# VHH binders against Ras-specific guanine nucleotide-releasing factor 1 (RASGRF1), part 18

Target 1, 187 residues: Ras-specific guanine nucleotide-releasing factor 1 (RASGRF1), of Homo sapiens (Human) (q13972r240to426)
Amino acid sequence: KRNQVVFSMLEAEAEYVQQLHILVNNFLRPLRMAASSKKPPITHDDVSSIFLNSETIMFLHQIFYQGLKARISSWPTLVLADLFDILLPMLNIYQEFVRNHQYSLQILAHCKQNRDFDKLLKHYEAKPDCEERTLETFLTYPMFQIPRYILTLHELLAHTPHEHVERNSLDYAKSKLEELSRIMHDE
Below, E stands for the ipSAE of ESMFold2; O stands for the ipSAE of OpenDDE; V2 stands for 0.75 times the mean of E and O plus 0.25 times the DockQ between their complexes.

## First folded at step 15 (VHH; framework vhh_7ocj_1)

Design j01 (at its last look DockQ between E and O 0.01; V2 from the best seeds 0.00; counts 0 for: pae O 7.3 > 2, placed apart)
Fold by OpenDDE, look of step 15:
Structure j01 (fold): chain B 187 residues (1-187), chain A 123 residues (1-123)
Amino acid sequence: as target 1 above (187 residues)
Amino acid sequence: QVQLVESGGGLVQAGGSLRLSCAASGFTFSSYAMGWYRQAPGKQRELVAAITSGGSTRYGDFVKGRFTISRGNAKNTVYLQMNSLSVEDTAVYYCAAEASGKWFYDSYIYDYWGQGTQVTVSS
């Protein structure tokens, strides 16, 4: 059962990385290019405001995902605590993202008042891998990742014996994520 | 026109302190991560310190609490307070700006770079 939780975690991470990939490659980067055009439908500053830390988050989780894959390849011995040690020091980036989220949406809404931008955005959203999801939807995915990890770790710990070598480390990671979650949502 | 203008460099004795400043113009400062990098002769450019638009910081491994990066959005300026300087800290220090928050893993993906300011620490 513990292994099943880990396998599910891998699948969830794969999905999240894909979502981030779409956010960055289907929206952020193309819009950044558009901002450099002769008649830009959006400014570089607005792109930056909308997508604050998005590429960094994607990068981090690409690493995390690869780490998870590596651990699972070492089955039946599954050690995960060190992977969270990679994430924890960088989680302030999530704090910034979360705190910026409302502003991001405001800027996006403002940009959508520009007909050229709105048309361009709809074009990006129409790509098959978006599956009819909006940019706003993609921007929400990072908002729930930390809570998701907390729940996953809770479940993982429920199936981790108290004498298990990783019990304390996983519990520590969970506690740190919970602390972060409180900070991120406290304005 | 985007400009990053470094200042505050110079000659200092080992154990001394310097405070570098980078005045930014031509872009929305508050939306950019800012960083300090350094390059010594014959060595690769390396991260000294970076600060996101949200205020999160990262430091090079060699900093060991000696340096502090800060930003003043009202003045569009990023600062690097360097204490307990050693001869090994001698380098050209560059200011950089990055819009996406990727400052932590690639020193060459920044949107803008300053011309650099020389810091020389004598024994």
Scores: ipSAE 0.016, ipTM 0.314, lowest interface PAE 7.3, mean pLDDT 89
Fold by ESMFold2, look of step 15:
Formats: sequence, C-alpha cells, structure tokens
Structure j01 (fold): chain B 187 residues (1-187), chain A 123 residues (1-123)
Amino acid sequence: as target 1 above (187 residues)
Amino acid sequence: QVQLVESGGGLVQAGGSLRLSCAASGFTFSSYAMGWYRQAPGKQRELVAAITSGGSTRYGDFVKGRFTISRGNAKNTVYLQMNSLSVEDTAVYYCAAEASGKWFYDSYIYDYWGQGTQVTVSS
C-alpha cells in the first residue's frame, strides 16, 4: 500500500510539473517578452505581480520530480529521507506565493481591461497545451497542490511503521506543509 | 540498457524533406512520451515536437506546420517527418523519452536521450 501511495505521488507530481511548465512557458515568458516590446500591453511590474515566484516553483518541482523518479527506479527500496531538505526551500517560496495570490488575481483582472492585453492573453490560452484552461486556473494550481501533499503524506504515514527510519522525517515534512496551509486560511 | 538511436539525418537542399527515425529499446515504449529536440551550434536545445503515450502531439512554434511527429508502437519507433526545410533547420536532432507519458517543454525532464543525428540544409 505504501509503495502504491509513492507511485501515485510520482504520477501526480508529473502532472503538477506539466501544469507549472505551461504556466511558465505559455504565459510568464511570453508576457515578459511582450512587456519589453515597443508598444507593451503590460508592464514588467504587472508581470512580476501576477506571476510572483512561479518560475522558481517550477524549477524546484522539476528537481523534486527528478528525485522521485530516481528513488522509484530503485524499487523495492524506497528511501524518501531528503524530502525534508527538498521541502524547506519550497515552503519559503510557497509562503510568498500564498500571501500574494489574491492580489495577483486582482492585478490580472485589471490588466484584462486593456484590450490589447486581453486579446494577447486569449491567444495564449487558446494554444492546445492549455486544454481550455485560463491563466487564472494555472496560477491557482499551486494553492491546491499543498493540501494534496498533506493528504498524500497522511496516507503514506498511515502505511509507515513507527520504527521506520524515515518516520520522523515524513512527520516533519507533513507538519511543515500543515503550517503553510494554516497561513493560506489567513487570506 | 535503455537505448535511443536516431537515423535519417543528412544533407538536404532548402525546400527538401527528411524523415527522422528513433528506434527505442530497454523500456515499455508505448507507455512513454517521446520527443524531438534540436540544437544548433552555440544555441540552446529547443523542442521540435513531442507525442504523448496516448498519441497527442505538440510542436515548437518555429515548426509552423512543416513537421509531423508520429509513433509506431509495434516497431518501438518515433518519427519526425520534416518538410519545406530551410537553412535555419540545420542542427543536431535528438530523440528523448519521458516515463510519465506526458510531454514537457524543458528538456531537463526527459529521462533518456539519443546521441543525435545531424541535419544540414544547404541553400
């Protein structure tokens, strides 16, 4: 059961990393370029306010995903002890994202009042990669992912014996994600 | 041992066509996503085309409808049909494989890579 939970975590992480790739490559990077154009439809400050640390979140989750793949390739011995080391930088970055997420959506809504920006954004959203999802949807995925990790760690711990070498590290990781989730309720 | 072997590259004049193949072994081919990337000298490796395990395709913006990716799961082979080639298409073309069956923009994600096949387009 424990190994099944870990394999499900790998599949979910691949999906999340793809969502982050789309957010960064279909929206952030093209809009950053548009902000540098001769007639910019959006300012660099607005791009920064909308996307926050999204690119950093993407890079960290690429590393996390590669780490999960490597560990699962060593089946049947699954050692996840360094989740603590991988998660700590994520928690700091997620706190900033969470704190400002609603403001970022407000800035996006304001930017959409500019006709040129709105048409450009709709063009990006129409790309097949987006599968009929909006920029707002992609910006919100990180908010859902934290509760998902908490549930996954809860399930993993339910199948991890108390004497298991990783028990304390997994408990610590879950507790830190729960702390972040409480911060989310302040907003 | 996992192995990806590209073939079908070579010299072609502008406006011509090439078909690249990538033969795969050492993994369950039908469950992997496959991709083609290219790298010209001094340039960044860039996505040319990708195909998911389910057959959905994606293309880099520069492709502009000229290239088609396909896969033959019975032959453990992914293909790239390249038409209307121009000198800007000159590069080493790499085959890549991803275990999740999903495609990604960033080449860093892909688990396995071929050694590449040179495509040279003369004017």
Scores: ipSAE 0.361, ipTM 0.735, lowest interface PAE 3.6, mean pLDDT 86
ESMFold2 (binder alone), look of step 15: mean pLDDT 83; pTM 0.852

Design j02 (from h02 with E108Y; at its last look DockQ between E and O 0.01; V2 from the best seeds 0.00; counts 0 for: pae E 9.4 > 2, placed apart)
Fold by ESMFold2, look of step 15:
Structure j02 (fold): chain B 187 residues (1-187), chain A 123 residues (1-123)
Amino acid sequence: as target 1 above (187 residues)
Amino acid sequence: QVQLVESGGGLVQAGGSLRLSCAASGFTFSSYAMGWYRQAPGKQRELVAAISRGGSTRYGDFVKGRFTISRGNAKNTVYLQMNSLSVEDTAVYYCAAEASGKWFYDSYIYDYWGQGTQVTVSS
């Protein structure tokens, strides 16, 4: 059961990293380049307001995913809890993303009133990688990631014996993520 | 420790068929997603087909029903049946494996890669 939860966590993290990769490579980076053109359909300020710290979030989760894979590959010496300790201090950028999410969607809606921007955005959204999802959809994925980790850790602890070497470390990681989630939602 | 070994490539005339195989070792094959990617000289590597641990499949849009990916978990092998080949299918074909068990478009997600097998389609 515990192995099933760990497998599911790896699967979910790979999916999230892919979603972030699409957000950054299919939208952020091309739009940043378009903002530097001689007839820009969008300003650099608007790109920054829409995408915030998305690129930093992508890089952090690429690192986290590689760490998770490495620890799973170290079977039978699987230790996960210290991975979250490495990630936890860096997750403060989630608070800023979550706080500004609604504003980012408002800026995006305003930008879409420009026909040249709207046509360009639809072209980017048509790439096969997007699987008919909109930029708004990709911008929303980070909003729920911390609650997902809390749920995963809850499931993992439910299948971790009290005397397991990781028991206290896993519980500590869950507590820290719950603390972060409270801070993020108190604003 | 981990090995992915492709076979079944070669020279074939347009309209012909080939079946590629990829034998895997050094990991729990049934838990991994498997994929086939291809790369022609001077071009970017692109997804041909992928199959999740549960058997869910995805194909590159250029495949248009001509290719079929399958997996034999008992033999630790993934297959690519390629029909109605054209000169545009000429490339090195690579086998790849991903620990999450889900398929993805982006190749950087995949952990392990084979050395590739050449497929050449002549007119």
Scores: ipSAE 0.011, ipTM 0.454, lowest interface PAE 9.4, mean pLDDT 84
Fold by OpenDDE, look of step 15:
Structure j02 (fold): chain B 187 residues (1-187), chain A 123 residues (1-123)
Amino acid sequence: as target 1 above (187 residues)
Amino acid sequence: QVQLVESGGGLVQAGGSLRLSCAASGFTFSSYAMGWYRQAPGKQRELVAAISRGGSTRYGDFVKGRFTISRGNAKNTVYLQMNSLSVEDTAVYYCAAEASGKWFYDSYIYDYWGQGTQVTVSS
């Protein structure tokens, strides 16, 4: 059961990394290039506001995902707590992202009033890997990752013996994520 | 032309304070994370502080709450407030800019670097 939780975690992380990849490579970076054109449909500042910390989050979770894969390759010995040590020092980027989310959507909505921008955005959203999902949808994915990790760690701990070497570390990580979740959503 | 110009360095007594400034030009400041690094003679370059586009920060282990990085987007400037300085803080301090979002990873990923400013802390 514990192994199953870990394998599910890997699958979920792979999906999340893909979502972030689309967010950054299909939207953020192309729009950033468009902002540098002669007749920009969007400003660099607006791009920065809409996609605050998106690239950092993507890179962070690329590292996390690779780490997770590496741990699973060492099966049946699975130690994962140290991977969360990669995330914990950078949790403040999620705090910023979450707190910026409504503003991000507001700026995006404002930008959509520009016909050139709206047309361009629809073009990006029409790419096959977007699967008819909107930019707003992609911007929402990071909003749920911390809660997801909390649930995953809860389940993982439920199947981790109390005497297990990483029991305390996993519990610590869970506590830190819970604390972050409270901070992010109490504002 | 991209420029990062550090200022505010100099000689200070142990226990004293300095405020470093880095004025950026030639690029879209709001699109970049900013960082301060330092290098002492015979030592490797190390992270002092970094700040993301959104204000998220990371500090070197030696900082211990003594330093604060901040950014003024309206002035395209990043600041490093250094308090409770010690002799061990003596180094050349460099300002750096990074656009890929990997600002927290290592120093080799930064796109632009300043020329550095000398900070000397005397006993």
Scores: ipSAE 0.315, ipTM 0.701, lowest interface PAE 1.4, mean pLDDT 92
ESMFold2 (binder alone), look of step 15: mean pLDDT 83; pTM 0.846

Design j03 (from h02 with S30D R53S; at its last look DockQ between E and O 0.01; V2 from the best seeds 0.00; counts 0 for: pae E 3.8 > 2, placed apart)
Fold by OpenDDE, look of step 15:
Structure j03 (fold): chain B 187 residues (1-187), chain A 123 residues (1-123)
Amino acid sequence: as target 1 above (187 residues)
Amino acid sequence: QVQLVESGGGLVQAGGSLRLSCAASGFTFDSYAMGWYRQAPGKQRELVAAISSGGSTRYGDFVKGRFTISRGNAKNTVYLQMNSLSVEDTAVYYCAAEASGKWFYDSEIYDYWGQGTQVTVSS
């Protein structure tokens, strides 16, 4: 059952990376390009405000996902704790993202008052890989990632013997994520 | 034309302080992560400090709270406050800019680099 948790974690991470990929490549980068046009429908500042840390988050989890794949390829020996060591030092970006989220949505709502921007955004959202999801939806995905990891680690630990080599490391990672979660949501 | 111009380097005694500045122009400053790197003679370039567009920071292991990176949005400038300097901190310090979100991973992925400024700490 421990292996099943890990496999599920991989699948979930793959989905998340795809969501981030769409957020960055279908929205952020095109809008950034549009902001540099002769008649920009949005400013660079607004793009930065809406998508704060999005590219960094995407890259971070691309690394994490590749790491997970590598670990699973080494089955039956599954070592995961070191992958969280990659994430934990950079998780402040999530704190900023979460704290900026309401402002992000406000700016986005403001930008949508511009007809040119609204039209452009609808065009981006109409791409097949968006599956009729809005930019607001994509911006929401990072909001739940840390809680997801906490739950996953909790489940993983439930199936990890106390004498297991990674028991303490996984518990440490969970604790750090829980601490981060409290910090992100206390304001 | 993209420009990163470092200033504030020079000679300082051990235990002293310096404040480096990097004036950026020719690109959308607020969309870039900014970093300070250093290279001593015969050593590899290493991360000193980096700051994302959102304000997240990362420091080299040797910094140990002695240095602080910050950015001034209005002036398109990034700063490195260096306190408690030691002889081991002697190096050329470079300002760098990166837009892809990889600023924390590899020093070679930065889009733009400054010319560097010499920092010499005497005993």
Scores: ipSAE 0.330, ipTM 0.703, lowest interface PAE 1.5, mean pLDDT 92
Fold by ESMFold2, look of step 15:
Structure j03 (fold): chain B 187 residues (1-187), chain A 123 residues (1-123)
Amino acid sequence: as target 1 above (187 residues)
Amino acid sequence: QVQLVESGGGLVQAGGSLRLSCAASGFTFDSYAMGWYRQAPGKQRELVAAISSGGSTRYGDFVKGRFTISRGNAKNTVYLQMNSLSVEDTAVYYCAAEASGKWFYDSEIYDYWGQGTQVTVSS
């Protein structure tokens, strides 16, 4: 049961990392380049305001995903708590993303009034890997990731015996993510 | 043991075509995503094409419709058809495999790599 939760975590993390890859590689990086062009359809400041620290979030979750894969491949020994200890100090970068998300959407909506930008954005959204999702959809995925980790840790703990070597570390990680989630939504 | 073996590289004139193959063994091919990456001397490895376990594809922006990735699951082989080649396509081309079955842009995520096959495009 506990192992099944961990396999589900791996699949969910792979999906999230792919979503972040699409956000960064199909939108952020091409728009950053367009902002440096001769007649830019968008400014660098607007790119920064829309995408915030998305690239940093992507890199951190690549590391986390690779750590999950490594621990699952080390079966039957399965200890996860130190991955969350590495992740927790980095999760305050989500605070910046969450606090500014609505402003980012406002800037995006304003940028869409420029028809050159809107046509370019629609071209990027038409790529098959987007699967008919908009840039707004990809920008929203990080908004919900901390609550999803809290739910996953809750399920993990439900299947982790109290005598298990990592029990206290998982409890601590869940508690800190819950604290972070409250701070993120209250500010 | 896991093994990825590229073939089909070589010397070709600009405007020409080449078909790369990557034979895979030692894992359940149907459940993996497969990718082609290239690296020219002094450059970082860059995505050429990737194909998920379900067949969805992603191409590097420089491809511009010239290349096609496909997979033959019955033969445990992934292919890259390269048309309209230019000198800028000269590189070592690597086959890669990723266990989740999802494609990724960043090469560092991929679990297994082949030895590479040289593609050289001359004027």
Scores: ipSAE 0.344, ipTM 0.719, lowest interface PAE 3.8, mean pLDDT 86
ESMFold2 (binder alone), look of step 15: mean pLDDT 84; pTM 0.856

Design j04 (from j02 with S52T S56Y; at its last look DockQ between E and O 0.01; V2 from the best seeds 0.00; counts 0 for: pae E 17.4 > 2, grease 27.7 > 24.2, SAP .745 > .668, placed apart)
Fold by OpenDDE, look of step 15:
Parts: structure tokens; C-alpha cells; sequence
Structure j04 (fold): chain B 187 residues (1-187), chain A 123 residues (1-123)
């Protein structure tokens, strides 16, 4: 059912926003602060390298999530395609993130050789909302969002009549995401 | 010591062109998005142009294709080519460096700022 796909999409987005929130507020921002300390366990440059575009991604999806909530509140009339218009112009951020991912992990691994940093990181990872997940895990979440959206839109379209007012817009969004996915993973 | 040093500003007649440069030092240039902001007297600071680590660009609405931002990682310098300048473009232009990409949403939270360079466009 089309509505079920939309509701699942909302739930998935909520989860993703929470993951991004943890990434930014439990790791990025505290580490950035630590980088400004008198004896920094990590440099600002390394923080930048590890968390490229993370705050922007979080903010973007906070907006997207709020939009989804608003649209669902208007049930049974569900129009979603225009929300993807919020994401599409900013998808280049994901391209950068994905392309930077391996380097991010390398830098993180290097930083973990510092005992002070490693201890600090373990402290952050031990927070309850992390649920024993590592920073590496949180950094992987954005890697799968574009593919997830593609699958979601595919399923949504499967349940959207061809004469539906939103059919073409959804198809367009799907096509753009697929194009992005090819660019990110084929280079 | 982190430094952003702007240059290339000055007086120019309407319709003229300027090329601003921002020389960065004290940090890994390639790890930062770079941006140009401007502030006119009595007005709020606004985004002129920004460029990410990957080379993606964003421009203020007023730019309308007149300006081009570019970066030279080998020289740790970001450039702003300004063409077809008008009196309304008169302002102090600031160079900024940001690591997270928040500038996409016109954030004023940058890691580093330059001192600014005056651009004056006369009629």
C-alpha cells in the first residue's frame, strides 16, 4: 500500500535524523571542542577530514523530516515529491561525503593511535544513546541514504497510479537520485 | 597561526571588474570549504560565494552569474572574480574558511575569518 510506504519512509527518516544527531552532537562537536584545548588529542584538520559535511547533512535532513511530518499530518492527501526538491539541490554534499568516506576512516584510524584520543573516543561511544555503536558505524549511515531513497521511491511509484498527480515528480526525483548514485559509486 | 589575508579590493567604476584573492595559512587549506561574504554599511553580512572541498559552488541571489569563485589548493588561495560590478556591490568583502559545510545554509559559523577588503563601486 502506498500509504504504508510513506509511513515507513517517515520512520526511517526519523531514525536517520537521530543517527546524524548523535554523529554531530556526540562526536563532531565535542571533538571540535577538544581540538581547541591546550593539549588537543586531535587537530581541527583531522576533525574536518573525518566529519566532512556532517552538520550540513544533519540540518538538511532535519528539514526534510519536518516536511515529511507535516505532509503526513495532511493525510489522506499525501504529496511528497516537492520535499525531494529540498534534497536534490544539495545532493552534491552527499557526493563529497561518500567520496571522502575512506579517507575519513583512515584519518580516524590514525587518530586512534593517540592514546588520549582513543580514550576520549571510547568515552563518547559509551554514551547510552550510542547503543555501543562506534563512530565508524555512525559515519557509515550517510553512505546508504541515497540508495535507500531510491528503493523507497521505487516502491512508492509501484503503488502510485500512472495518472496520479505526483507520478511524474516522483519519477523525476528517483531518476536524479539514481544519477547521483552512479556518480558517487562509479568514480 | 591561522591567517586569511584578502587582497584585490579597491575602487572601480560601475561595469568594471575586480578579482579578489584570499591567501590562507596556518591550516590545511584543502580540508576546508572557502567562502566570500560581504557587508555593506547598515546591512547584514551576506554570502557572496562559497566553494566546497570538492569544488561545488554556491552564490548569493544577487550574483546572477556575475561572480565566480575558485580555489587553488596549490597556492592555498581562494579567488573571487567579480564582473559587471554595480554601486550596490559596494561593501567590505570577507574571506572565510569552514570545515563542515554549514555555509550552504548561509551560516555565519566559520572556523576562520579574514579582516576584509573594501570594494567600492562608483557610478
Amino acid sequence: as target 1 above (187 residues)
Amino acid sequence: QVQLVESGGGLVQAGGSLRLSCAASGFTFSSYAMGWYRQAPGKQRELVAAITRGGYTRYGDFVKGRFTISRGNAKNTVYLQMNSLSVEDTAVYYCAAEASGKWFYDSYIYDYWGQGTQVTVSS
Scores: ipSAE 0.009, ipTM 0.296, lowest interface PAE 8.8, mean pLDDT 89
Fold by ESMFold2, look of step 15:
Structure j04 (fold): chain B 187 residues (1-187), chain A 123 residues (1-123)
Amino acid sequence: as target 1 above (187 residues)
Amino acid sequence: QVQLVESGGGLVQAGGSLRLSCAASGFTFSSYAMGWYRQAPGKQRELVAAITRGGYTRYGDFVKGRFTISRGNAKNTVYLQMNSLSVEDTAVYYCAAEASGKWFYDSYIYDYWGQGTQVTVSS
């Protein structure tokens, strides 16, 4: 059962990376380009305020996904705890994202009052990869990623014997993520 | 409308091979994990093989290296190559599209199933 949890985690990470990829490539980068156009429908400052550090988050998770994939491809030797230890310090970028998320949605709502921006946004949202999801939906996915890791680690530990070589490292990773989650959501 | 259509089933002698195909429509194929499940009379439905969006594969313990799952994203099709078949492999085989809908905050994940294709292995 422990291997089933790990395979599910790989799939979930791939999904999250795809969500971030859509956020960055279907919205952030085209809007950044539009902000540099002759008649911009949105300012660079507003693009920055809406998307925050989303591109950095995407790059981090691309790296984490590749690391996870590589370790799973080394079956049956499956050791994950070192990957989480490397990832945990980098997740501090989530604190800035979470802290400013509500403000980012307020800026987006204001920008949508401009009809040219709203029409452009609807065009981007109509792309098949979006699967009828809005920009707001994609901006919200990072808000819940730390809780998802906590749930995954809880499930993994439930199928990891107390004597397992990784037990202490996985417990530590879970406790660090729980601490981060409390800090992020107490604001 | 989501549609998963299996093909390639049938009767085969023990030790033989079959290739199953599942054509998908009505959703963004490249964004879903795909899988094959089977159900024999009187047994629960069980995982045969799964392949993630990123191409990582997973097999049921009973497969023992005999089956191979693959996907062709350009054709919206997932395949199951089945070798060294035995009578124990006789079942209805179902194609499934799986998102990680067991995760707490993923509100856009839906599990879809095909109608199944019969595989019968005789000795």
Scores: ipSAE 0.000, ipTM 0.112, lowest interface PAE 17.4, mean pLDDT 80
ESMFold2 (binder alone), look of step 15: mean pLDDT 83; pTM 0.848

Design j05 (from s32 with S30D E108Y; at its last look DockQ between E and O 0.01; V2 from the best seeds 0.00; counts 0 for: pae O 11.8 > 2, unsure alone 64.6 < 65, placed apart)
Fold by OpenDDE, look of step 15:
Structure j05 (fold): chain B 187 residues (1-187), chain A 123 residues (1-123)
Amino acid sequence: as target 1 above (187 residues)
Amino acid sequence: QVQLVESGGGLVQAGGSLRLSCAASGFTFDSYAMGWYRQAPGKQRELVAAITRGGSTRYGDFVKGRFTISRGNAKNTVYLQMNSLSVEDTAVYYCAAEVSGKWFYDSYLYDYWGQGTQVTVSS
């Protein structure tokens, strides 16, 4: 059912926004502050390398999530295609994040060789909302979001009549995300 | 110590061109997004152009293809080529460096700022 796909999409987005929130507020921002300390366990450059575009991605999806909630409040009429217009212009940010991912992990691994940093990181990872997940895990979440959207849009389109008002718009969004996915994974 | 030093500003007639330069030092240039902002008297600071670590660019709505931001790989320099300047482009132009894309959320969340360079466009 089309509505069920949309509701599932909302739940998934809520979860993703929470994951991004943890990534940024439990790790990125505290580490950035630590980088400005008198005896920094990590440099600003390394923080930048590890968390490239993370705050931007969080911001985007906070907006996307709020938009999605607003549209669902208009049930049973659900028009969602234009919400992807929030994301499509910023797909390059995702491209950069994905392309930077391996380097991010390398830098993180290097930083973990510092005992002070490693201790600090473990402290952050021990926060209750992390649920025993590592920073590496949180950095992985954005890697799969675009593929998730593609699958969701496929499913949504499968339940969207061809004459539906937003059929073409959804198809367009799907096509753009698929294009992005190809670019990100072919390099 | 981190430094951003702008240059290339000055007085130019409407329709003219300027090329601003920002020389960066004291940090790993390639790890940062770079941006140009401007502030006119009595107005808020606004984004002119930004270039991400990956090379993606973003421009203010007023730019309309007139300006181009680019970064030099070897010289740790970011450039702003400004063509077809108008009186409305008169402002102090600032160079900024940012780590992880937070500039998209808030234009004041850059990590480093230059002192600015005055650009005056006369009619």
Scores: ipSAE 0.006, ipTM 0.242, lowest interface PAE 11.8, mean pLDDT 89
Fold by ESMFold2, look of step 15:
Structure j05 (fold): chain B 187 residues (1-187), chain A 123 residues (1-123)
Amino acid sequence: as target 1 above (187 residues)
Amino acid sequence: QVQLVESGGGLVQAGGSLRLSCAASGFTFDSYAMGWYRQAPGKQRELVAAITRGGSTRYGDFVKGRFTISRGNAKNTVYLQMNSLSVEDTAVYYCAAEVSGKWFYDSYLYDYWGQGTQVTVSS
C-alpha cells in the first residue's frame, strides 16, 4: 500500500511537471517573444504579471521530480524525508504565486480586450498539447499543489510503520506544509 | 540491461525522406514514454518528437508537420518518419525513454538514451 502511494506520487509529480512545461513553453515563452516584436500585442510587464514566477516553479519541480525518481529507484531502502526537507524552502515561492494569482487573472482579462492578443492567445490554446484547456486553467494548477502534497504525506504516513526510520521526519514535513498552507490562505 | 538502439540514419539529399527506428530492450516498453532528440555540432540537444505511454504525440516547433513519431509496442520499437528534410536537420538523432510515461521538453528528465544515429542532409 505504501509502495502504491509512493509510485502514485511519482506519477502525479510527472503530470504536474508536464502541465508546468505546457504553461511555460506554449504560453509564457511565445508571449515573451511576442512582447519583443515590432508591434507587440502585450507588454513585458503584463507578461510578468500574468505568469509571475511560474518558470522558476517549473525548474524547481523538475529538480524535485528527478530527486523523487532517484529515491524510488533505491527501493526497498526508500527514504523520502530528506527530499521533502529540500522541497520546503523551494515551496516558499508558492506564497508569492498564490497571493498574486487573482491579480494575474485580472491582468489577463484586461489583455484579452486587445483583439490582437486575444487572437494570438486563442491560437496558442488551440494547440493539441493544451487538450482544450485555457491559459487560465494552466495558471491555476500551482494553486493547489501544496494541499496535494499534504494529502499525499498524510496517506504515506498512514502506511509508514511507527518505528520506521523516517517517521518523525515525514510528520515534520507534513506539519511544515500545513503551516505554509495556512499562511498562504490568510494574508 | 536497458538498451536503446537507433537505426536508419544516413546521408539524404534536401527534400528527401528518412525513417529512424529505435529498438528497446531491458524494460517494460509499454509503460514508458519514448522520444527523439537531436544535437547538431555546437548546439544543445533539443526535442524532435515524443510519444507518451498512451500514444499522444508532441513535436518540437521546428518540425512544422514534417516528422511523425509512432510506436510499435509489440515490437518494442519507436519510429521517426522524417519528410521534407533540409540542411538544418543535420544532426545526431538520439532515442530516449522516460519512466513515468509522460513527455517532457527537457532532455534531463529522460532516464535512458541510445548511442545516436547520424543524419546528414546535403543540398
Scores: ipSAE 0.260, ipTM 0.634, lowest interface PAE 4.4, mean pLDDT 85
ESMFold2 (binder alone), look of step 15: mean pLDDT 80; pTM 0.820

